# Designs tried in a protein design chat: VH-VL binders against q9h9l3. Part 232

Target 1, 176 residues: q9h9l3
Amino acid sequence: PRKMVAIDCEMVGTGPKGHVSSLARCSIVNYNGDVLYDEYILPPCHIVDYRTRWSGIRKQHMVNATPFKIARGQILKILTGKIVVGHAIHNDFKALQYFHPKSLTRDTSHIPPLNRKADCPENATMSLKHLTKKLLNRDIQVGKSGHSSVEDAQATMELYKLVEVEWEEHLARNPP

## First folded at step 13 (VH-VL)

Design ia23 (framework fv_fezakinumab)
Fold by ESMFold2-Fast, scan of step 13:
Structure ia23 (fold): chain C 176 residues (1-176), chain A 123 residues (1-123), chain B 111 residues (1-111)
Amino acid sequence: as target 1 above (176 residues)
Amino acid sequence: QVQLVQSGAEVKKPGASVKVSCKASGYTFTSYYMHWVRQAPGQGLEWVGWIYPYTGDTFYAQKFRGRVTMTRDTSISTAYMELSRLRSDDTAVYYCARSGTYYYDSGPRFDPWGRGTLVTVSS
Amino acid sequence: QAVLTQPPSVSGAPGQRVTISCTGSSSDIGLGYDVHWYQQLPGTAPKLLIYDNSNRPSGVPDRFSGSKSGTSASLAITGLQAEDEADYYCQSYDSSLEGWVFGGGTQLTVL
């Protein structure tokens, strides 16, 4: 049995017109939802757009933020060798410049049984907020002050646990 | 149609630098990693490093750090690999190859490959 | 030095089955990273033959197949044909090196 963690990252806009998504916060929780990592992260590039309404990141959070290179090393030590759960997790890995094994990756935005339980089309990409409300009767990402990556990581793990037995069995028969 | 077109063969003296180009077409240049892989005559494939064209971020294999520099020009969808302080054992065919960034965009496999650029280092 | 270990050569007669092994470690294949295989015909660039352990790109015949178990992967070629004479390379990602790694290559000779 491999250990399982869930990750959620917040990104800010860097580069031309703030179009590049750069890591600015990362939260990692264990199977039970306990926080293993939660840090603000300073991108190596100039921040053009904090995307505060969604990211919850403000200029003040950058003051004592961990530089990207150091934070990345810390995060990768936690992720390596573990099953990593996330929602639209390719965005998180892209921001980390990290290649996690596909066989150890679980993306709650691409699990047909999870959508089916939520009465959603199996092949649609549903938001974390929608799935959490439908399946866990919990409101996340509430208000206009931005998302909590800890809250999102915890919700993501709980969503995966609803389909874990079924999905792991599916993956054993149909390796990714 | 996705294509990678590389610059022509180069002959260099020991101690010189060489800069190889790889022009991409048929896809969004900034959405994929560009890798460089070399192959000495009669030898196997050796990964040199990658560049992510959108940001200009690079990562080099330990063996080449301090001698290799990867750059790109997004206006002409071209990636460059420059290798300095050339030695005779740098004689090789240098390939560029595309990879996806993640599992949803062609994944980390290398496809397509350029035809290769022969770099010969001799006195 | 190649990071992944392959036999330097393998041979077979037309119609036979050959297998090419690729052995890694706990930091690459053993950690769960997928294995890809490339075919290199003489004088040409490598071509993707198998990706993500066992998948074939469009245009690759079904007589080529891949598998992975533990720290090793294998490429199987059935119904061997003369045009299969080539060098075959396995590839994976190594977490400790944070980079792509190749096998040393296997030269297939069709007798």
Scores: ipSAE 0.595, ipTM 0.856, lowest interface PAE 2.0, mean pLDDT 91

Design ia24 (framework fv_fezakinumab)
Fold by ESMFold2-Fast, scan of step 13:
Structure ia24 (fold): chain C 176 residues (1-176), chain A 123 residues (1-123), chain B 111 residues (1-111)
Amino acid sequence: as target 1 above (176 residues)
Amino acid sequence: QVQLVQSGAEVKKPGASVKVSCKASGYTFTSYYMHWVRQAPGQGLEWVGWIQPYTGDTFYAQKFRGRVTMTRDTSISTAYMELSRLRSDDTAVYYCARSGTYYYDSGPRFDPWGRGTLVTVSS
Amino acid sequence: QAVLTQPPSVSGAPGQRVTISCTGSSSDIGLGYDVHWYQQLPGTAPKLLIYDNSNRPSGVPDRFSGSKSGTSASLAITGLQAEDEADYYCQSYDSSLEGWVFGGGTQLTVL
């Protein structure tokens, strides 16, 4: 059996008009929800828009943040060879500029059985906040001061565990 | 139709630089990565690197770091690969090729490919 | 030189079946990265033949099929035809190199 981790990243806006999403925080938790990694990350490009409402990132967090190149190396060392769980995880991988094998990736925004348990259409893309409230009876991403990537990663792992047996059986029969 | 049109053949002397172009049409240029792959005469395919046209971000194979520079001009949907300090063993056909940017793909496939640009380095 | 290992040549008669192997390591195919196959006709650019281990792009005949197991992948061509004579390359992603890697290529000769 391969080890499993969950990841959630926060991005800030860089580039023209802040339209580029650059990694500014990454949290990784193990199967039991224990934090393996949680660092603020300094993008190599000038930050135009902190997107604080969603990211929770402020200028003060950048003062002692880990440079992107260093943080990326640390993160990839944790992810390599593991089953990685995330919500809309393609955004996290894009921010990391990292290609993780499809067969080892689990995206809780695209697992039909999970939506079915939440009484949602199987092929709809439901938010992490909605699925967590419906299935775990917990409120995450509360308020307007930004999201906690640790909280999001923990919720994501717990959501996956609800369908893990069923989904792993499905993937064994229908390899991605 | 999706097309990648490359610049014409180049002949260069050792120590010179060459800049190959790849003009894209038939799709949104900034929504896909552009890769460069070379093939020496009678030899196999060798990946050089990629550029993400929306951001201008690049990633180069270790062998080419310090000698290759990839750029783009979004106003004319054109990607460029410049290789400096040319040696005779850089003689090859240089291809551009498109891939998806969706990291869900783990290792995106290359489709389509340009027809290639022959670069000959001779003394 | 080449990160992925392919036999340099394979041959068959019209109507026969041939298989081309592609062997990687624990940092690429063995780590779970998908394998893609390209066909290169003489004097032309490579063309995508098989992607994500076993999928065919539109226009590729079902005579071409791909499979993957462990650290290796294979391309099978059934009902060989003269126009199948070409070089075939496998491709994957390598985590240690952080880049795309190709096999050395296999020249298919239709006898």
Scores: ipSAE 0.648, ipTM 0.866, lowest interface PAE 1.6, mean pLDDT 91

Design ia25 (framework fv_fezakinumab)
Fold by ESMFold2-Fast, scan of step 13:
Structure ia25 (fold): chain C 176 residues (1-176), chain A 123 residues (1-123), chain B 111 residues (1-111)
Amino acid sequence: as target 1 above (176 residues)
Amino acid sequence: QVQLVQSGAEVKKPGASVKVSCKASGYTFTSYYMHWVRQAPGQGLEWVGWINPWTGDTFYAQKFRGRVTMTRDTSISTAYMELSRLRSDDTAVYYCARSGTYYYDSGPRFDPWGRGTLVTVSS
Amino acid sequence: QAVLTQPPSVSGAPGQRVTISCTGSSSDIGLGYDVHWYQQLPGTAPKLLIYDNSNRPSGVPDRFSGSKSGTSASLAITGLQAEDEADYYCQSYDSSLEGWVFGGGTQLTVL
């Protein structure tokens, strides 16, 4: 698998007290950072908490949002058979109800060489914002209007590209 | 410590419904998926579906869609599988089994398993 | 029919080595999904024997090992013992079915 994409999802709160994270936006970019997919997604359950400060999702975004079942099918067609890069990507896969092969998954929150380049402990879980600032000299997730999943996906791909050669060689010798 | 305790054997007539329970203990019930797998006498293992106890979301194998319903009760850490319109070829031991999601120490492998519930469908 | 293909039976004498194959397709093992193995003793529930292709849970002896290549996986049992007599099932995930799939099972007879 030479084809690689990066994904970032935004979740809203559903269920009791809004404690369940349900998919409400998904962005996917290619290796060069071009947008392949970016849609607001309507959860099948009642939204209790938009979590707007972090998600950037508002009630207006739900008006023409793609229903979850349809969006999921579209997203999985893009992801299947590709190397998928994300940050704390297990949360995105859980929200998608999707099991991507570990051998084709790259989680920038769990790549020791990436932390090492950022002068952080190798086994620590660092935020996307911190790694992006340290390694790319870019500020993301600024302000109080919520995060951009496109911006986050693009930053995640750029972070992975910094360690791609080293990490792919490591994975070839030490398959997951 | 981690245990899955299933309800007892059931005998049903064709056309009836059966509801099997699986009570979890020794771990955080909502942090793992619960799967249902069946095994007809002398046959192999067949995956039925899963439920996410945190969200209540379910996913069923195509063969069982329209006949199976999975639910849970988080207050008693119990998952349920109900199979309707029973046929004689639904006679099987029905197992519940736990799996993790990605990036846990326990991935999507099935561990532990309940002891199984024998469901016999006969006239 | 089972989605993953296993031989229906295998046999060996105490102390010998046996290998059980598990063959999938481009939508499961060939797509990179991990293979897990379960041991089922007569009258009992299956028990996890090998996970993520080659890892052993606590308490599983090192006589049991797993490997994966291309669209296939193998379970190797060395130093066969009478207590190893059981049914063995491989398992993976299939992207086209969007679900877990099992092999048909292999009955191991220790002669």
Scores: ipSAE 0.680, ipTM 0.867, lowest interface PAE 1.3, mean pLDDT 91

Design ia26 (framework fv_fezakinumab)
Fold by ESMFold2-Fast, scan of step 13:
Structure ia26 (fold): chain C 176 residues (1-176), chain A 123 residues (1-123), chain B 111 residues (1-111)
Amino acid sequence: as target 1 above (176 residues)
Amino acid sequence: QVQLVQSGAEVKKPGASVKVSCKASGYTFTSYYMHWVRQAPGQGLEWVGWINPHTGDTFYAQKFRGRVTMTRDTSISTAYMELSRLRSDDTAVYYCARSGTYYYDSGPRFDPWGRGTLVTVSS
Amino acid sequence: QAVLTQPPSVSGAPGQRVTISCTGSSSDIGLGYDVHWYQQLPGTAPKLLIYDNSNRPSGVPDRFSGSKSGTSASLAITGLQAEDEADYYCQSYDSSLEGWVFGGGTQLTVL
């Protein structure tokens, strides 16, 4: 088996009217949920909208944040060659401007057996919060002060572990 | 009905700049990456770079950094590639090609392609 | 030169089978990146022939097939026809270059 990690990123709004999502925090955990990486990241463009209710990011976090180019290099060194788990992970990869191999990518927002266990339609896109509550009986993303990317990455790994055996066998039979 | 329509052939002198356009139709322009690929006469395909039309983010192959600039105009669904300080070995057909962004569209295969724009660099 | 290695030419008679190889490295195909194949008829733009190793776009006959193993991929064409004369290019993504890479192309001649 290859090493497996889970990732979750927080984005802030940059560009015209804050409509561009730029990386501002990244958390990576290992199979057991131990933190391998967790840094605030300074976007190269002016932050128009911190999106604090969702991202948990405030101006204070940017003061000594790691510049995007440096953080990206560190993150890619951790991800390369590993199975990477995430929820709606394409958003994280876009923010990183990174292409991870499809065969080594696991997206918990699009795993039919996981939705089935949650009594949801197999082809629906369910939120991380909903799946975590339904399957792990845990409330994440609580309150109005924003999400914890560490908490989200840990929940994502635990959700994947619920279907890992079944899904890895499916992928071996039906390569992506 | 997805189409990419490129601008016409260009003839330039060494040291000049050229700007090629690629107008997209039949799909949501901001939902896909746009790539540029060139092919010198009798040679193979060479990737130049991509632009994300939604964000304006770009990524260029190392060989072209400092000479290529990719932009887009979302109001007319058009992507542009500008290559500066032209050399005779920049003579090539320049193609635009659409790719997915990984999740929503089956991944980063190049489909469709524009018909190409011949850029000739000669004295 | 090209990052992925293809034979410069292959040939076959009508109705026969040919195979075109594409060899990469541990930073591209060997790392798990998918391989795509393009057909380029003389004077035309490349056309997607096979994507994600073995999938066919709508309109591509099933006599075209792809496979991938280790650091290499192959395109197989069975029941060769005269209209198959073209250049064929493999493509993948390379993590060390952080970009798309192509094979040097293979010219198919139908004898």
Scores: ipSAE 0.693, ipTM 0.870, lowest interface PAE 1.2, mean pLDDT 91

Design ia27 (framework fv_fezakinumab)
Fold by ESMFold2-Fast, scan of step 13:
Structure ia27 (fold): chain C 176 residues (1-176), chain A 123 residues (1-123), chain B 111 residues (1-111)
Amino acid sequence: as target 1 above (176 residues)
Amino acid sequence: QVQLVQSGAEVKKPGASVKVSCKASGYTFTSYYMHWVRQAPGQGLEWVGWINPFTGDTFYAQKFRGRVTMTRDTSISTAYMELSRLRSDDTAVYYCARSGTYYYDSGPRFDPWGRGTLVTVSS
Amino acid sequence: QAVLTQPPSVSGAPGQRVTISCTGSSSDIGLGYDVHWYQQLPGTAPKLLIYDNSNRPSGVPDRFSGSKSGTSASLAITGLQAEDEADYYCQSYDSSLEGWVFGGGTQLTVL
């Protein structure tokens, strides 16, 4: 059996008008929700927009932040060979410039049985906040000072566990 | 229709540089990675690297680091590959090819391919 | 040298079945990365033949099929026809190289 982890990343805006999303924090938790990795990450490009309302990133977090190249190596070492769970995880992988095997990727924004349990349309993209409130009766991403990537990764793992048996059986019958 | 149109054949002397272009049409240029793959006469396919046209980020195969530069111009949906300090063994057809980044955007398979640009490096 | 291993050539008579193997390692196919196959007719660019191990793009006949097991993949061609004469390349992603890797190519001869 393969080990399973959940990931959530925070991005800041770089490039023209801050339109490029660059990695600025990454949190990884194990199956039980224990933190395996949680670091602020310094983008190689100038930060135009901290997007603090959502990212929780401020200028002080960049002091002593791990440079992108080093952080990426550390993160990939943890992810390689594992089943990786995330919410809209393609955004995290793009920010990491990383290609994880599709067969080992679980995206809680794209699991029809999970939406069904939340009384949502099966093929709709629901936010992590909404699914967590509906299915775990927990409020995450509260307030206007930014999100906690640790909290989001933990919630994502717990959401996946609700459909894990059903979804793994589906994937065994219908390989991605 | 999705199409990749490459620049014409080039003949270069050893030590020169060559810049090949690949103009994309029929899709959102910035939503897919552009790859470069070469093939020496009678030989197999060799991956050179990719560029993310949205960010300008690039990643090159170790063999080509220090000699290859990939760029793009989003205003004309065109990707470029420049190879410097050319040697005779750089003689090859150079292809551009599109890939998705993840399963939502056609995945990491290469489709379509440009028709190729022959680069000849001699005397 | 190519990272993925293919036989340099295979041959078959019209109407027969042929298989082309593609062998990787624990850092690519063995790690779970999908295998894609490309057909290259003489003088042309490669064309996507099979993607994500076993799927056919529109327009590819069902006599072409792919499979994957462990660190290896196979392309099977049934009912061989003269127009199948081409070079065939497998491709995957290698985590240690952080890049796409190709097999060395297999030349298929019909006759």
Scores: ipSAE 0.704, ipTM 0.881, lowest interface PAE 1.4, mean pLDDT 91

Design ia28 (framework fv_fezakinumab)
Fold by ESMFold2-Fast, scan of step 13:
Structure ia28 (fold): chain C 176 residues (1-176), chain A 123 residues (1-123), chain B 111 residues (1-111)
Amino acid sequence: as target 1 above (176 residues)
Amino acid sequence: QVQLVQSGAEVKKPGASVKVSCKASGYTFTSYYMHWVRQAPGQGLEWVGWINPLTGDTFYAQKFRGRVTMTRDTSISTAYMELSRLRSDDTAVYYCARSGTYYYDSGPRFDPWGRGTLVTVSS
Amino acid sequence: QAVLTQPPSVSGAPGQRVTISCTGSSSDIGLGYDVHWYQQLPGTAPKLLIYDNSNRPSGVPDRFSGSKSGTSASLAITGLQAEDEADYYCQSYDSSLEGWVFGGGTQLTVL
């Protein structure tokens, strides 16, 4: 009976030398891939490095972006009580400063059956791009203009659906 | 061996401030969160807040906001908790404790704990 | 007041079994957050005894076990020994408080 959503966030560099990752965009999709949330988010700290090659974030996106505190409240309202799917999702939760229950979290970078389907070592951390190409025959994160967090969230949900029955059964027998 | 070594006992008068230290060793200081938990004499455990040593980000329990400040010095792997405007009911043993940084994995559990710093607030 | 509810005391004789309950709400244990248990011997800091509901750290005997169901968790201690005499605390995370919460503690007396 629990609803399921997938999330992907884009981060920019803040702090000394731009080495701190701060939330600058968040996309959330439902089970069918429909967008529930997609906003640019203004970090409370000065942006040192937009990391545009990866994030797709440019200075123009910060104009009228939702302040972090407000965006966080909106996002947490969507995530609370739901099964949340993501890829290396701890980075997204860290950027949100949010602790989601482990029993309701699905990390497609840590699901051994998913790696097995992709002919990868079960305990390796594979990139979203690699798993999507291997299992869905789709290229994501192409070019030098940065990633689409909507595209990444949609791909992440589709990847999870490939192993959902098997993995939910495993979690029921081996609670996290 | 992972260790958290805390500063010695303090005796303060009401209205004063106290700053407790917690020196970490045996692990990468910036890879784990540091929490502060207190225990009044004969009472239970009460969470005060956490600091992310990598970023300096902090989060405080509502009860302590405006009176507590958490900081760290990464060059000496030391975390600090300063509590101001002390009251007699702030008398407690103050513990530092480590937790993981994975927000969905091992984040909330505390291991190891420092041995505690007794702070006595009396006239 | 403590956010999670524990009985203030439990007792048992050597070799017996005791169970310590920890009751939360829909914003913590009931929302799916894991429960951890700490043992505090007199005059010492708390020590992690059980984590993520039922897992034991290295060095913790298998006579200590944990479980979670609905809004509650429990710690079971079998084969009681004199050195088990301590205070036991449960801990979880509360989404409404956005912080870690503890039970009030249970004093175990070994008769």
Scores: ipSAE 0.663, ipTM 0.856, lowest interface PAE 1.3, mean pLDDT 91

Design ia29 (framework fv_fezakinumab)
Fold by ESMFold2-Fast, scan of step 13:
Structure ia29 (fold): chain C 176 residues (1-176), chain A 123 residues (1-123), chain B 111 residues (1-111)
Amino acid sequence: as target 1 above (176 residues)
Amino acid sequence: QVQLVQSGAEVKKPGASVKVSCKASGYTFTSYYMHWVRQAPGQGLEWVGWINPETGDTFYAQKFRGRVTMTRDTSISTAYMELSRLRSDDTAVYYCARSGTYYYDSGPRFDPWGRGTLVTVSS
Amino acid sequence: QAVLTQPPSVSGAPGQRVTISCTGSSSDIGLGYDVHWYQQLPGTAPKLLIYDNSNRPSGVPDRFSGSKSGTSASLAITGLQAEDEADYYCQSYDSSLEGWVFGGGTQLTVL
């Protein structure tokens, strides 16, 4: 089996006017879509804006949430040495304060063959929702109660599988 | 055009603190991490830590935890490194250096570097 | 002690080729992290010479090249010139230390 996982994080707003994105939930799934990690995470800074419409995070989720430093350690233990798939994954890595090797990172928002399959411009950044609908005929991030990071991580892995053989061959010939 | 301008040389006694500044210009200050690297006389480069100017988040090398504090002021695009409880073996040139935050465009390479600030710790 | 291992010195005559090695471990170069190289001329700050294993910034001549294999990287300099006398440092990221790590530096002498 491939040593590959997919990740999706939810962020809340901290700092002045809630402009800073702080980690508040992380979900990690394996190649088959099984959940390896899914926890609410307590930011070290005061939450100004829960961004509930998108994040799905509410004050109640923070009551028993795992402190950031503890959660980060758990997450990094799972990610280290694995191929990590995500959508606009640099935002997740930034929230984790983590540098994953470029050669082991797969960003479904930046894979030209995936956009081509969806009849989108190869260099455009398309949303996870759009690509999932176009290529998997599945609606995600529905309703107004916020996104499910588990659902998003699962969709991200499935999207990558559509181009995995082609993209891995490309990366072998054109190492990043 | 892209420049990092550091504060001038400092002479300190053991036990004192020193605060070095690094003023950025020619780019969006909050879009890149700022690193601090030191070099003792005749020695190699040693990474001290980084600050994310956008968030204020910091990460320090194990050796410096408890003695180093990194801050920034976004209104003047300036990063600071303060090292406390100075010892003679802290004598070094301290550099600031910029790194990217994205693997597609910039990545974590250090470019540009400031010209360095010599900190001498002696009695 | 430096985390990445470089020879302390290397020398060559004008016009010759020289190679500087950089050896890491399974927690840095061996884990897939890229290697960058910096040139430090006497009395100056380091300058980026090679990034992401083999790429040259604008203005760096093609006689400088980089490569990476397994847990090691190499900087090759062909057509050596007197102005190449400098210290050369490799750099990567180490996952166990969660930080940037440098080689001990290699002093290049052009004889």
Scores: ipSAE 0.707, ipTM 0.876, lowest interface PAE 1.2, mean pLDDT 91

Design ia3 (framework fv_fezakinumab)
Fold by ESMFold2-Fast, scan of step 13:
Structure ia3 (fold): chain C 176 residues (1-176), chain A 123 residues (1-123), chain B 111 residues (1-111)
Amino acid sequence: as target 1 above (176 residues)
Amino acid sequence: QVQLVQSGAEVKKPGASVKVSCKASGYTFTYYYMHWVRQAPGQGLEWVGWINPYTGDTFYAQKFRGRVTMTRDTSISTAYMELSRLRSDDTAVYYCARSGTYYYDSGPRFDPWGRGTLVTVSS
Amino acid sequence: QAVLTQPPSVSGAPGQRVTISCTGSSSDIGLGYDVHWYQQLPGTAPKLLIYDNSNRPSGVPDRFSGSKSGTSASLAITGLQAEDEADYYCQSYDSSLEGWVFGGGTQLTVL
């Protein structure tokens, strides 16, 4: 069987008017929620907008941050060959400039059974915060200091585990 | 209709540089990656690299690093590939091809393709 | 040299079935990456024939089908027609090279 991990990344704004999302933190947890990786990451471009309210990234976190090229290599070593769970995970993969096999990717923002369990429309893309509150009775992304990518990765794994059996059976019958 | 229109054939001397263009129409240029693929006469397809038109980020196959530069101009929905220090074995048809940035955006398959630009490197 | 291995040629008579293989390794097809197939008619650019192992774009007849198992993929063409005479290329992504990789191409001759 393939090992499973969950990932969540934080991005800052770079480029003109801070419109480009560049990786600034990545957290990876195992099936049980134990942290395998959690590092601040220094983008190769000048940071225009820290987006602190959402990212939790501040200038001080960049002082000893791992350069993007090195962090990317470390992260990809962990993800390669594993089932990777995330929420709106395409954003994380874009920030990593990484293509993970579709057959080994699980996106909790695109799993209809998970929305059904939360009493939400199957075709809607619900936020991680909403699904976690409805299904795990837990408040995440609380406060004004930014999100914890560790907390988000842990919540994402727990959400996936609620529908894992049903969804893996669906994927076996309907290969992606 | 989605269309990729490439610049015309080029003839270059060894050691020169060539810059090929690919103008996109019929879709939002910044939503898709643009790839470059070459094909030497009578030979197979070889991937050169991609550019993300939204960010300007690029990734090149190891064989071409140090010699290839990919750029874009979003105001005219055009991607460029410049290959420097040309050798006779760089003679090939160079294609641009569109791909999604992830599975939800049509995925990483190449569709459509430009008609190709023949680059001939000869003395 | 191509990264994925295809036979250089296959042939068949009109109405017959042919299969074109595409063999990769543990760093590409074997790692779970999808396989796409392109048809290149003489003098033209390649066009997408099969994507994500077995899916057909609009306009591609159901005579064309794809499959994938382990480190290999196959393109099957049934009811061969003269118009199918072309070069066929498989494509995947290779994690060790961090790039898209193609097979060497297979020339299909309809006898």
Scores: ipSAE 0.721, ipTM 0.883, lowest interface PAE 1.2, mean pLDDT 91

